VHH binders against q9lmt1. Designs and how they scored, part 36

Target 1, 351 residues: q9lmt1
Amino acid sequence: MLEKESDLTAMEKPNNKHAADSFSSEDLVSPVKKAKKSEEVSGGGEAVAAVGNREAEEDKPSFVSEEKKEFLVEADVAEDKGARHTMEDVWVVLPDASLDFPGTLRCAHFAIYDGHGGRLAAEFAKKHLHLNVLSAGLPRELLDVKVAKKAILEGFRKTDELLLQKSVSGGWQDGATAVCVWILDQKVFVANIGDAKAVLARSSTTNELGNHTEAGNPLKAIVLTREHKAIYPQERSRIQKSGGVISSNGRLQGRLEVSRAFGDRHFKKFGVSATPDIHAFELTERENFMILGCDGLWEVFGPSDAVGFVQKLLKEGLHVSTVSRRLVKEAVKERRCKDNCTAIVIVFKRV
Below, E stands for the ipSAE of ESMFold2; O stands for the ipSAE of OpenDDE; V2 stands for 0.75 times the mean of E and O plus 0.25 times the DockQ between their complexes.

## First folded at step 8 (VHH)

Design p8 (framework vhh_brivekimig_d4; at its last look DockQ between E and O 0.01; V2 from the best seeds 0.00; counts 0 for: pae O 14.1 > 2, unsure alone 59.5 < 65, placed apart)
Fold by OpenDDE, look of step 8:
Formats: sequence, C-alpha cells, structure tokens
Structure p8 (fold): chain B 351 residues (1-351), chain A 124 residues (1-124)
Amino acid sequence: as target 1 above (351 residues)
Amino acid sequence: EVQLVESGGGVVQPGGSLRLSCAASGFTFSRYAMSWVRQAPGKGPEWVSSIYSSKGSTRYADSVKGRFTISRDNSKNTLYLQMNSLRPEDTALYYCAAETTTEVGDWYYTEDYSSQGTLVTVSS
C-alpha cells in the first residue's frame, strides 16, 4: 500500500555579477636620440701600383663534411611458444622498411605484437601498421620529430580502426599489445601499447677511444616504454571515466589486464585505447643495443639482467641471430617462461 | 589442464560432407564459449565458427555461412562442426578452441587451442 511522497524542491538561481576592473595605460616614452653629424677629412692621392691579379685560388672551403657518424643497425629475432598450445606473438624485422615510400632518410622498422584471444589482431597489425605509418607521412627526406610522431599516432589509429572493422565482419574478438621501433636516419622512435617493452643498453661514459675497453663498465638498462595496465593509477582513472570497472584482480571488467591494445572491440567502450606512448632519441656512441620483448620475456628477465645477458654474448663476438636465440632459450628453458616468448635484439655499430 | 581433442577429419570430394568433433576436458565446458578455427597450408589461422554457452548463439565466418553448423553437447563435453557442401578452399587443419583462463595466466578471452587439430582435405 505504502504511499506517494512527491517532494519537488526547486532550489535557486544565484546571480553573481562581479566586476570589470580597468587597469591602466602607462607610458609610451619615445626617446629621439640625436643624429650626430660631422666631419670631413680630405686627403691624398697616390700611386696606382698594378699589383698583379694573382687569382687567389679560392680556398674551396673544405666542407669538412661533418662525417655523419653513420650507425650500422643489425637486428634479429627469436620466438618460442613456451608452454602454450599456440603462438600468438608475431614480429617484424625490416632493416630497410622504405617499401614503396623511397627517400634519402634511412628507414628501419622492428616490431613485436603479442596477441591475446587469438593471433588475428597481431597478424593484422603486422600486415598494416607500418604501411599506415608510412601513408600517414612518416618522414622520408627531411627528419622532423613532430611529423614522425604524428605519423606514428595516425598509423596506430588507422590500423586499429581497420582492425576493428575486420574484427566485426570476421566475428573475432582478438587483441594485441605492441612494441614498435622506427629508425629514421640516426633518430630512433619507440612506440608501445600494453605491456610489451623496449630496453636500451647505454654506456655511462663516452669513451673517446672506440676501444671497447675490456673493463666491463656495466651498460645502463633504460626502459623506453611505459606499461599500460588497467590497475595503474592514470590508466585506471581513464578507464573508470569511460565507465569501465577494474576488478580486485586488476582486470578491466574482470577480463583484460592491459588498458591499451589493438582490437579488443568489446572493451573499446570501456576506454581501451590503441594510442601509443612514443619516445624518441638520437643514436650516439653511447647506444649499444636495444631489446624488444613481449610480456613473456620480461616476466623472467629484468631490464638490467637482460642487458647483462645480451652484453655478455655480444662481447663473445656472437652474431645477433645467435644472441636473440639464446636470450629466448634462456627465458623459456632455463627461467621457465610459461607464456609465448619473443625478442628482437637490435645492435648499433658505429661505422 | 585444458584438453581439447579433435576428430572426424578426412578426405572428401567437393560437395561432400564431414562432421568434426572436439572432446573437451579439464574445465567446466558448459560455462565457456567454444570455437572452430582452421589453418590452410601456407596461410594463417582463420576463425570459422563460435557457439556461446549461455544462449546457444552461433556465429560463422562469411566463407562458411550457410554450409557449416556449429553445435555442442554439454552433457558429453563435446563440440561439433557439421560441414556440408565442402569446397577445395575448405582444406585445412581444423582446431577446437575454448575461451578459458589457463593456469599459465591466459587472458579470459584467449582461446585455448588444441595442439593437434584434425585435417580436412577436399579434393577431386
């Protein structure tokens, strides 16, 4: 039976108007300072001595061609499915990534895509991302960092848009994390979404003498990527603003751990994004190598540990292909990585 | 451990029919969506069909729509794929997949695939 109650309460409009204050005009002072004038002086005329036109050999300015310290880039990849039934990781290794977009700038591209819910999103990204980045205006003649970052952002956006269309039409729901590298001339761009990582090995001192002194100055491991997990405060806030719920297990809607990925079409409405973080740096003699890895690699390797492992093998004179294989083998067989494991090792050599 | 075992593959002529089965164990089969995927020689994996647990809703790839039928028997923990009007382009290794979380920390939406599959060959 129980009743109606209606209550209306209408509360009020308050007006407040406040004021215009006027602050003032002050002084244009013009000072004219004076045109002093003067003097004349005159004199003399003397002799025409016909000093012979020694054609000054114009010292052609020795354009010291700033020997563009060219870096050779060597890279290879290894992968292992680990304890999983399927391999959901895919990779790209393109030392020359110019394709149908020729230019004077070197263009190399390296990427790892870690698929979840299947391999289809990772395979789609592998096929389309670099082409979309090139088509978006990745610099080929004049290096501009802002233009390059804009092209990468647009390439990621376009790739995810097309992937989502394909996901709908194909009836699949796969997603993928990504770590991507572009090398334009001597500039390195690192882009990531999710929890795939790039680690740079950097020397602490510019030894002027190109002798890799045997005295094992430990390379500093620098993580160039930020992880995008739903539980992280900034990502959590973004996801919650989009109406997503982070469960006690740190997963979006109790299912997805990462807050950024390609695909994941059902989670886009909850704020899952394919917008990458982008880091850019110049190659110098301090940059020794870079390791790209999926989450499986970084579960069993810390950044400094991975750098130490790779550094040791490179000092032994091993080729980058052997180094990448041994890194993945160590992760899966010795350190018992249970997930798919993919790594790209990129070595920077001064020429 | 999630186990999926496919059967029913074989050689069939164009226009023929096959019925694939997938026996599932190691998880509560009735709570998970199940899928068929296939991989043709030299191609990547292709999604074929899915069946969802709650409503028995089904989905099909355009390439198989109207020819293939996915079904399940929860009492037998078995997934089926009836394939009619088979074509040479249907030649592939067919895998059963479950949307499950494995002990290795698989994503909730990750499909756990069988390691074996069943081979379907459509040839004249």
Scores: ipSAE 0.000, ipTM 0.219, lowest interface PAE 14.1, mean pLDDT 83
Fold by ESMFold2, look of step 8:
Structure p8 (fold): chain B 351 residues (1-351), chain A 124 residues (1-124)
Amino acid sequence: as target 1 above (351 residues)
Amino acid sequence: EVQLVESGGGVVQPGGSLRLSCAASGFTFSRYAMSWVRQAPGKGPEWVSSIYSSKGSTRYADSVKGRFTISRDNSKNTLYLQMNSLRPEDTALYYCAAETTTEVGDWYYTEDYSSQGTLVTVSS
């Protein structure tokens, strides 16, 4: 049961595109008759009845213990510079993110950092955020949602604090947005600053959609992140209380559109924050996969469109590595995204 | 209440032009991608074009590339479709669509909305 650390990363991920001649002209933006209804994501576990031996537990009536179903997590990333001269996106894919903090809980970590004004802030976040979260007490033995959220909050705070010190000494003004995922055992934590986005593909019930096709039940796209832009009410309030001015073009001090980011040192005094939104949910049989993407992906894919694209490829039996590459290829080559484009696809498989 | 109201349909000869409009209300128009969809008589719906919110990227079905132009005016909450070089096979009910989100707790559920449609007939 000896696991090798990923410190031996001399191999470059090959960008092997399958010689696929598949043509996709379908767009999943279709009209649907709806009367303004939504459904909460419910962590409903199904009780599995098992016929057991009565000899051990006949003293009084009790429920038979339920065996928890195991999920495998498979993930991969793809990136493309697009039409830009530089690549300022940075990513992390760690299916085993224990590092030097071993424990009983499964720990996986995935992140995209979208750099602006250079990639130095994004590179700093890649090197430091997860370690700072672990050091702040991310649970490794007994899962506690409040402790996990506090560790993530402190990790973001510490990372930005150290980044700003390096920004001063180095004389740079780089910033970066973030969308991050931690998986502890069967609980998923999503944290974000800025406008990168995480989308969950979740199966629906027959009562909600009532639509069955030969292709199976369609997945619902659920956006797990709130964008942080200076014009949005909560963000605007914080900025204005700090003396910041939001110009008619929607930018703080006429320059910065996002209201939360790592770095952006000169904008911190005007209310730019590295404090993340953090959300958590339990994996059940309904959660199929997640897509993390920078704004380059989402400028040419709506959430349901991306979920449908990924679902189709997964149903064809393609591995997540191929799925992520095809998603980014579609965005850049077919849909003509001009910006850096990075996507992580995270698949939850029942075993 | 989300509302999408389209206009600009009518009868036109082959080779002619029409401009469709879609007025939106009840949601923050500039945040969401908008689409045009058409449905020819006796056929299922066909995606025509989309315009995205981030940088205004546009996409077109192969059948309309080079002839149709999608655009939006965020100050007027209005989506447009300029249709040139119209052909009889473009005859259809055209409607606009949006996929928005509704916040429930810390989750943003997607919701689909569409207009009732405006008829475009291309015939002599």
Scores: ipSAE 0.436, ipTM 0.790, lowest interface PAE 2.7, mean pLDDT 81
ESMFold2 (binder alone), look of step 8: mean pLDDT 76; pTM 0.763

## First folded at step 9 (VHH; framework vhh_7ocj_1)

Design s1 (at its last look DockQ between E and O 0.54; V2 from the best seeds 0.59)
Fold by ESMFold2, look of step 9:
Structure s1 (fold): chain B 351 residues (1-351), chain A 125 residues (1-125)
Amino acid sequence: as target 1 above (351 residues)
Amino acid sequence: QVQLVESGGGLVQAGGSLRLSCAASGSIFSSYAMGWYRQAPGKQRELVAAIYSKGSTRYGDFVKGRFTISRGNAKNTVYLQMNSLSVEDTAVYYCAAEVTVEDSETGFYYTEYYWGQGTQVTVSS
């Protein structure tokens, strides 16, 4: 058992602090959540009247004209084949992801699927995952974090189940990793299987990097995802208990490096799972943008490096479409990434 | 507290070689990347070489195959082998590392850069 315990330990310690806030304990309530508690104590008559009345707008409080606390979400993607013969990355950018499931709750969805052994699994996931998550009960009217997480879990399970059926009938062995984001109103959900990453650029005190407070320019590059590789302890344990062998090159049965993916039909019996890690956090003024990237991006950009690159371009006033294109161009042209490179930049703006 | 210490600089004749080393000391959990930048008087700091956690490398265009970055056997140590040096390579060479730091507020990890104090490389003639 020759493992890099220090690296594995560091990558397996994501905190569920945001998930704890998502489950809403009164002793963990932010200033915004204390305002909700006060509304409950007051008996709620004004909130009920605002929900049902549009006809007497002059005589009633207008929530539209007085409450501009929501965030505008602007996002775009860029991709480049790099030096590879094929492009096996697939992406989703849906700032409005309601599809045939209308509701008052904002719903946005972004994803990168990094295909391996072909692109059929990645394309299947692009076509089916979000629909399966919606069908599993992703909230569309009243935000419920536990319900949202359950819908995402079931969506992944159902997507892989159906994908494996198509893999059998089609005779293919394709697999795909995933990094996914859902935004429901002001709550962000991040889910992943495999080794693509989601990074959040968040305002922080500059005292750790300088003498300025959290309104300053430096942003922390928070890594929201844990990589799932066969050599990592929890993943390796599951694989070995299922009879899988991790060879000296770190691959399951000498073939598969990732421990979680959609598809990879012949490896499912050896403990390869499509069960995602899921984390959630609330959007505040501190969350500036996110970067989703496949492994190709992160081979030539560390998280802080990428956040700094994107921040500089956004401060110059460039549109997110240009920012995403320049990020991928920098990775491929200037930094000579050889693999497929795909990145989604998701910008949060207060309106 | 993470500290980066460069060594191996000095005076060398044009056409000669130097080997720079950088060792990280203090409480370091992991690094995504380590490498070197350089700054000549009156010029902006520029990338010389970087090596990433998965082994990929980057070099500044001016390197033209003359320099090689590598990881040492010791944890969080990198080397820069500099061959065929010219007077234009005269600069202060700074080690840099992007390290993983635990964010006490969220419990997730973030990364940030640390810089060494620099080591002078002077190429004569």
Scores: ipSAE 0.601, ipTM 0.839, lowest interface PAE 1.4, mean pLDDT 80
Fold by OpenDDE, look of step 9:
Structure s1 (fold): chain B 351 residues (1-351), chain A 125 residues (1-125)
Amino acid sequence: as target 1 above (351 residues)
Amino acid sequence: QVQLVESGGGLVQAGGSLRLSCAASGSIFSSYAMGWYRQAPGKQRELVAAIYSKGSTRYGDFVKGRFTISRGNAKNTVYLQMNSLSVEDTAVYYCAAEVTVEDSETGFYYTEYYWGQGTQVTVSS
């Protein structure tokens, strides 16, 4: 039954304006000085010393061959199906990826493909992406970052095109996310679609934290990939413009969580794309290692947590193969990752 | 600067319950993980519970289902419900957060760990 009450109260404006103050002036002046002066002369003359024609030995410019600070790249992979019935992750580890496409530039390739709805899209990408990127004109003689990025974009496009044709003829609907790395000489290219991640462990320049906490120089964990999920504003807008509907659980058409993937042929009309984000950087002494991981790894590890974990093991002198295995084992056994878990650890060593 | 503020610690009798709260503030893009560690006198700091961005949780082996970590409705807030407390649970409890920050050099994001000052939990017999 009961009752109404209303109350209104409205209050009020206040204005206040003030004020200008001016402060001024001061002068300071001075001074001048001065002068002098002189003088003198003297003239002494003689000696005609014989200019012996020392043939200037042309100092052949010692081409200090800029010792190309060569980076050694060591990498390995580990995988575990976790609590899943099947492994839908596939990976590529090619420290020398030049075998089919020779050139003067070093070429390494690393990738993780996380399959959903099956493994077929991931397996297809594993088989074809690198070859399509190379065929699209990935630089092998002269490094051009724009040419490399264009080749990667075209390689992804071509791979998805062929994959979609295969999915129609094969009667399958699988999709796959991807995180891919190409190393051309000292230039690193990171490309991703979906929610697989690349994390770079970089040394900080500033020793500013002089606090002698025995914890060694904390590596910065830089996430070099952007997640492509339908819930994110840019991807949401893109998907909605394509006529896709995002459900309350953040899934496209109530099914797909990612907004970019290989395959997913039924979702392409709703704006699912295989266009990667691409980042490029130069290897320096600050780049310690990189971690590639599927979404299963990153569900139970933060980027900084994973970097700290890997850094500790590398400081113990463990080989990268042991480090990658321990990372995945920690994720699945100790942290109880329930999904497939795949990680690639790439270590950059200055030679 | 990112700050973590803990609350809810105190004195409790054995078999009792406490609810710890932690709020992260500052220039935070997002929290990747938040959690609780504890350190008893003369012991190493150990994980009590953590919650990740996707909602996955992790607990220390000593928890045995007695504690529950959860995110608050407020951004960057985490709770630890501790039930069936024992004298062995007496420690300083520290909130920890792995937070996402923009990298000024790359324009990408990185994550960093931050710690709270800690809150004393004392369980009496």
Scores: ipSAE 0.603, ipTM 0.858, lowest interface PAE 1.0, mean pLDDT 87
ESMFold2 (binder alone), look of step 9: mean pLDDT 84; pTM 0.838

Design s2 (at its last look DockQ between E and O 0.42; V2 from the best seeds 0.00; counts 0 for: grease 25.8 > 24.2)
Fold by ESMFold2, look of step 9:
Structure s2 (fold): chain B 351 residues (1-351), chain A 125 residues (1-125)
Amino acid sequence: as target 1 above (351 residues)
Amino acid sequence: QVQLVESGGGLVQAGGSLRLSCAASGSIFSSYAMGWYRQAPGKQRELVAAIYSKGSTRYGDFVKGRFTISRGNAKNTVYLQMNSLSVEDTAVYYCAAEVTVEDSETGWYYTEYYWGQGTQVTVSS
């Protein structure tokens, strides 16, 4: 019944500390997201005219949003199932995400849903989350950051509510993590549940003549999201208070590594939440691009590594479509990532 | 300040083994990746091995199964077990880490690469 308001400007810093865990549990081997529960998913598509899943496509144009503001937003996605039998990652790339909610604010939306135990939860989130966020009042005319955050919170809540109803009727236990971006005008909102990650490539100093990156310094890789794992103090506390047990392998009830996700119906009673972390920041000349990635990407790329890889290709003049494909190809073919791998590269260009 | 300290280098006969270690210290919160690069005089620095926080590993093609990277029990510690060494393995071996750092001025978390000072490995025939 009671929704908590969030404070924007004082709370914009993501917390990705692993070493700051006050419970001091040494990690000898990093957790690997749920594997070997891949399953083919059929049906469930409406008219997805704006965005669709791609199956190793080539020669496709980038998504571009023309705005009257100082920056253009260009983005594209790449995916590869890696060594898995099926693909459980789902994505959204909407440079114009207004749908049937027109307005004067630019509205762009990007997301990766990393499915586990099947693809059904990720597909449901792709189909419903953004519409539920718009319906909950995402601003379309006058930017109000508190209203935007409330709409995003309600969108996540409603999406999970409806998803769980479908999960009961369909008899499945699929879950999905999410990393989502909304761009309203020049304000970027990042929301996440689980262990997919958003990274911002940001120059160290604003240059009045242009981006600092043209002055030759490497970009800083800002980690915008906090992973939600059962072993982290805030998440562990909620789980244990709900009666959940975190096993010695770091998994809830010995099975679920993430502490927040859509779906995972039987784990909701043990404190698994679909409540996102939400952070916002302004675009300036310092923000060059973002990388959204599922756990598979980050298994073989650290944030600075990925930012450097992308920056190099962009400096060579490659289009964002090629850059995203090269990033995923490097992860899967050269670095031998065995998991599903999906990445979205979002480039901010001066007009 | 973050500091990477390598140890375990030295002189070894061809066919022998060495175990390199690297520990990260200072204001470090976590690492995304740690690993080893090497550089012989007149050659480019090349990847030897890397281990990521999720547990995946990478090896340079020249390793051919001879080396194994692993994490230690101590926080932010990595080992490189080097077996079947040959004279071509003679180089300075550098520990490298991509670590999470808090920007005290902004409060944001970012990652940076850090390099050790290097440890000499010399394989004699």
Scores: ipSAE 0.496, ipTM 0.802, lowest interface PAE 1.8, mean pLDDT 80
Fold by OpenDDE, look of step 9:
Structure s2 (fold): chain B 351 residues (1-351), chain A 125 residues (1-125)
Amino acid sequence: as target 1 above (351 residues)
Amino acid sequence: QVQLVESGGGLVQAGGSLRLSCAASGSIFSSYAMGWYRQAPGKQRELVAAIYSKGSTRYGDFVKGRFTISRGNAKNTVYLQMNSLSVEDTAVYYCAAEVTVEDSETGWYYTEYYWGQGTQVTVSS
């Protein structure tokens, strides 16, 4: 039954305006001086000392060959299917990736492909991406960052094109995320599609934390990849412009979580792309190691947590193969990752 | 600067319950993990519970199903429901968060750990 109404009111405006103040002043002035002087003279004489033609031994510029500070790259991989029935992750570890495409530039390649809806897209990417990047003109003699990025972009495009053709002819619908690294001499290129990640462990320059906690200078964790998920504003807008619908659970057409992937041929018309984000940086003494991981790893590790974990094991003098295995074992056994879990640890050693 | 503020600690009788709350504030792009650690007098700091970005959880071995970590409706908020408390659970409880900050120059994401000041939990016999 009961009705009641009440009205409550409109409260008001206030205006307040003020004020200008001017502060002005002062001049400070002054001074002055002055002086002067002057002198003087004298002129003395002759001596025509015989300029012996010391043939200037042309100091041949010692080309101090800038000892190219060579970085040794050590890397290994570990994988575990976790609680899944199948392993849909595939990986590439090529510390020397120059074998098929010779050149003066050192080339290393590392990748993780996380398959969804099957393994076929990931396996296809593993087989073709690096070759397509090389064929697209990845520098082998003279490093040009723009040329390298263009080659990576074209390699991804070409790989997805061929993969989509294969998926039609093969009658499969698999997709794959990717995180890829190319090292050209000291230049690192990181490319990703989807939610696989690359994390760099970098030393801080500033000993600003003067607290001598005996815990060695904590490495900073830097995420070098952007996640491509349909829920993220830029990707959401892109997908929606392509006519894709994002469900309440954040999935494109209620199925696909990622907004970029290889394959996923039915989702391409809805704006799923294989265009990677690409980051590039120079290796310095500050770069300690890099962790590549699938989404399963990063479900149970934060970037800084993973860096701390790997750093501890490396400080114990463990080989990178043991470190990668322990990282994945920690993720799956101790942290109960339920998905496939793959990690690549890449250690940078100054020689 | 990122700050973590804990609340909900206090004195409780053995067999009782407490609910800890932590809120992270500041220039946070994203949170990868939030959790709780504890430190008892003369003991090392130990993990109590953590919750990750995708909702995965981790607990210390001593928890044995007594505690539940959950995210709040507010961004960067975490709760720890502690049930069946014992005298051995007496400690300072610290909120921790691994947060991401975007570097505007590079477009990279730096991740760092932040800690709260801690909240005292005392369980009486």
Scores: ipSAE 0.685, ipTM 0.884, lowest interface PAE 0.9, mean pLDDT 87
ESMFold2 (binder alone), look of step 9: mean pLDDT 83; pTM 0.820

Design s3 (at its last look DockQ between E and O 0.52; V2 from the best seeds 0.00; counts 0 for: grease 24.8 > 24.2)
Fold by ESMFold2, look of step 9:
Structure s3 (fold): chain B 351 residues (1-351), chain A 125 residues (1-125)
Amino acid sequence: as target 1 above (351 residues)
Amino acid sequence: QVQLVESGGGLVQAGGSLRLSCAASGSIFSRYAMGWYRQAPGKQRELVAAIYSKGSTRYGDFVKGRFTISRGNAKNTVYLQMNSLSVEDTAVYYCAAEVTVEDSETGFYYTEYYWGQGTQVTVSS
């Protein structure tokens, strides 16, 4: 018997490290870059005789730079009302999300918006968020991670601002959570507000490191998103500082369980925020697929369970369209999920 | 480290009942799902019952309403009440839990299954 409660969700740690920082060397203020700019490269007229384009570095191991691997991104969605009276989930699947913003970078976008109090906020977010992110300067030519994150952050802010204006004029009480993905070139950005979840299926290594191998080279089900609920420490602190009351049932003002969402205009003054968590990671051979899901999916699937289910179907050669449909069908028909259930499966295939 | 300890297995006559218990011990216990799987000789391991974090339950088709999974007040124990047992229920029953683990490479959490050592259930006719 443990002395402590086994529920880690009440004690969620702040994310001090994200996947992109662990696997990429992209740095806006690089000490190596500044040191190289400070070095004196040319000393005088003695070096003029050399052409300088000789292949003095032919034996250098530049495997990544000259042996670049490209991934195709294949994705599809499935949805089911479940046992609910209405369907308030809304989704976006755009393998090519360039719209009217041409550029050389691949741009793909996927999202699930889980509406509450109606679907109007979710529909608004579907219609406006990606366009607002593009308009805020999402990179289309040269990838810059900080610029991309800034554009996503501003897109969320602008979308909520416009939604709140529309909510006042239209009398809307609706809100929506979001889990969003943008893929720019080989970089994946994940943003969320609320309790929908993004899970990455990632192999242990491309090369063996000791005895990490199991039969079939197991995948880790990495949870890329943090749920935003009023009872969680960071969220609770913000709410209480804004004058909000978290009732004994764990809900803000007795009503709202999530602490971040689009809309919910009457709760914004109590610290409900549309500010997303944003994380990024680089695609390599280790990233196999992602699953985006609303809370209904995760009610009857743990992350590792869902990854295993999807992996099995992909190994059988099934198309992503069939895989997403089977995942939601399993949740609703076999596992009797009562909530709206929506899932997007995003598969990274080597070219 | 989380360790799962099963108890309650044994020999029982057909038509009888058993109650399996699984206690989690070790580090702070966190779970998305806990449950029971079984494996008879020469057969694949199959789901018996699972209970998820919000209380949703799932049963293998062969259960046909005879078994009930539940959790203790402290959420660190799971019970399987097995009624109307038949010879076909003879198997090793494994407790399993999907547990949150910190990934030192990425700083995110991932989940994986932990398994108990199994407890033998034998139903005689």
Scores: ipSAE 0.599, ipTM 0.819, lowest interface PAE 1.3, mean pLDDT 80
Fold by OpenDDE, look of step 9:
Structure s3 (fold): chain B 351 residues (1-351), chain A 125 residues (1-125)
Amino acid sequence: as target 1 above (351 residues)
Amino acid sequence: QVQLVESGGGLVQAGGSLRLSCAASGSIFSRYAMGWYRQAPGKQRELVAAIYSKGSTRYGDFVKGRFTISRGNAKNTVYLQMNSLSVEDTAVYYCAAEVTVEDSETGFYYTEYYWGQGTQVTVSS
């Protein structure tokens, strides 16, 4: 029965306008002073000092051989399938990646490919990406950052093109995210698609945190990768422009979480891309180590947490192989990562 | 600057319950994890519970299902429901957050930990 209607009260607009006040420009003028003059003169004494022919010892330019600050790169990998039935992660660890493409530049390559819907896309990327990047003109004699980035972009494009052809002929639909590192002498290139991450542990120059916490100078955990997920504004816009629909759970067409990947043949028409983000930096004494990880690692570790964990183990004098194994073991056994978990730890040592 | 403010600590009898709350404020670009640590007198700081960005949770071995960490409706809040408290749970409880910050030197993002001032939890016999 009972109707009760009650009231819509329209609370009002208050207007308030005012004041403009003008504070003034005062003039401070101050002054001119001029002064003065003086002249003086004199004298001329001739002394004919004997031009001793000091043979100019040609200062042989001491070629200070710029001691090329050589960095030793030590790296290893660990993986665990976690609670999954299958392992869809694959990895590459090549501290010397020069075997097929010789040159004067040191070349190292590291990658993690996280497969979804199967392992075939990840396996294909592992087999072909590095070779396609090299074939696309990754520098081997003279370092050019623009040339290197172009080669990486073309390598990713070519790898995805070939992978998609193989996907059609093979009747499979797998996709893979990627995080990839190339080291050319002291220049590091990081490329990613999807939600696999690279984290750089860098020393801070500023001792500004004077808090004597006995814990040594905390390394900054710099995230060198941007996640490519359909829920992120830029990727959302890109996917929607391609006619893709993002569901309430953040998945493209209700299925795919990532907006960039190798493969995913059916999602390419909806804007899924294999175009990586690429970052480059120079190795200095501030670069301590890098952690590459799949999404499973980063589900149970934050970047700073992972850096702290790895730093502690390295300070204990543990070999990088033990460090990578303990990182993955911590993720899966102690932190109960439910997904596949793969990590590469890359340590930079000044020689 | 990021600030963490804890609340909900206090005195409780053994077998009782408390609910701790932590609110993060400041320039937070992203949150990777929030959690609770505790430090009892003469003991090291230990993890009580953490919740990660994807919703995964971690608990200290002493928790044994007695405590539950959860996110608030507000983006930067975390709760710790503590049940079946014992005298051994007496400690200062600290909220922690791993947050993303822009690196002014590189233009990249890095993450760092922030800590609250702590809240006293006292469990009487």
Scores: ipSAE 0.601, ipTM 0.854, lowest interface PAE 0.9, mean pLDDT 87
ESMFold2 (binder alone), look of step 9: mean pLDDT 79; pTM 0.775

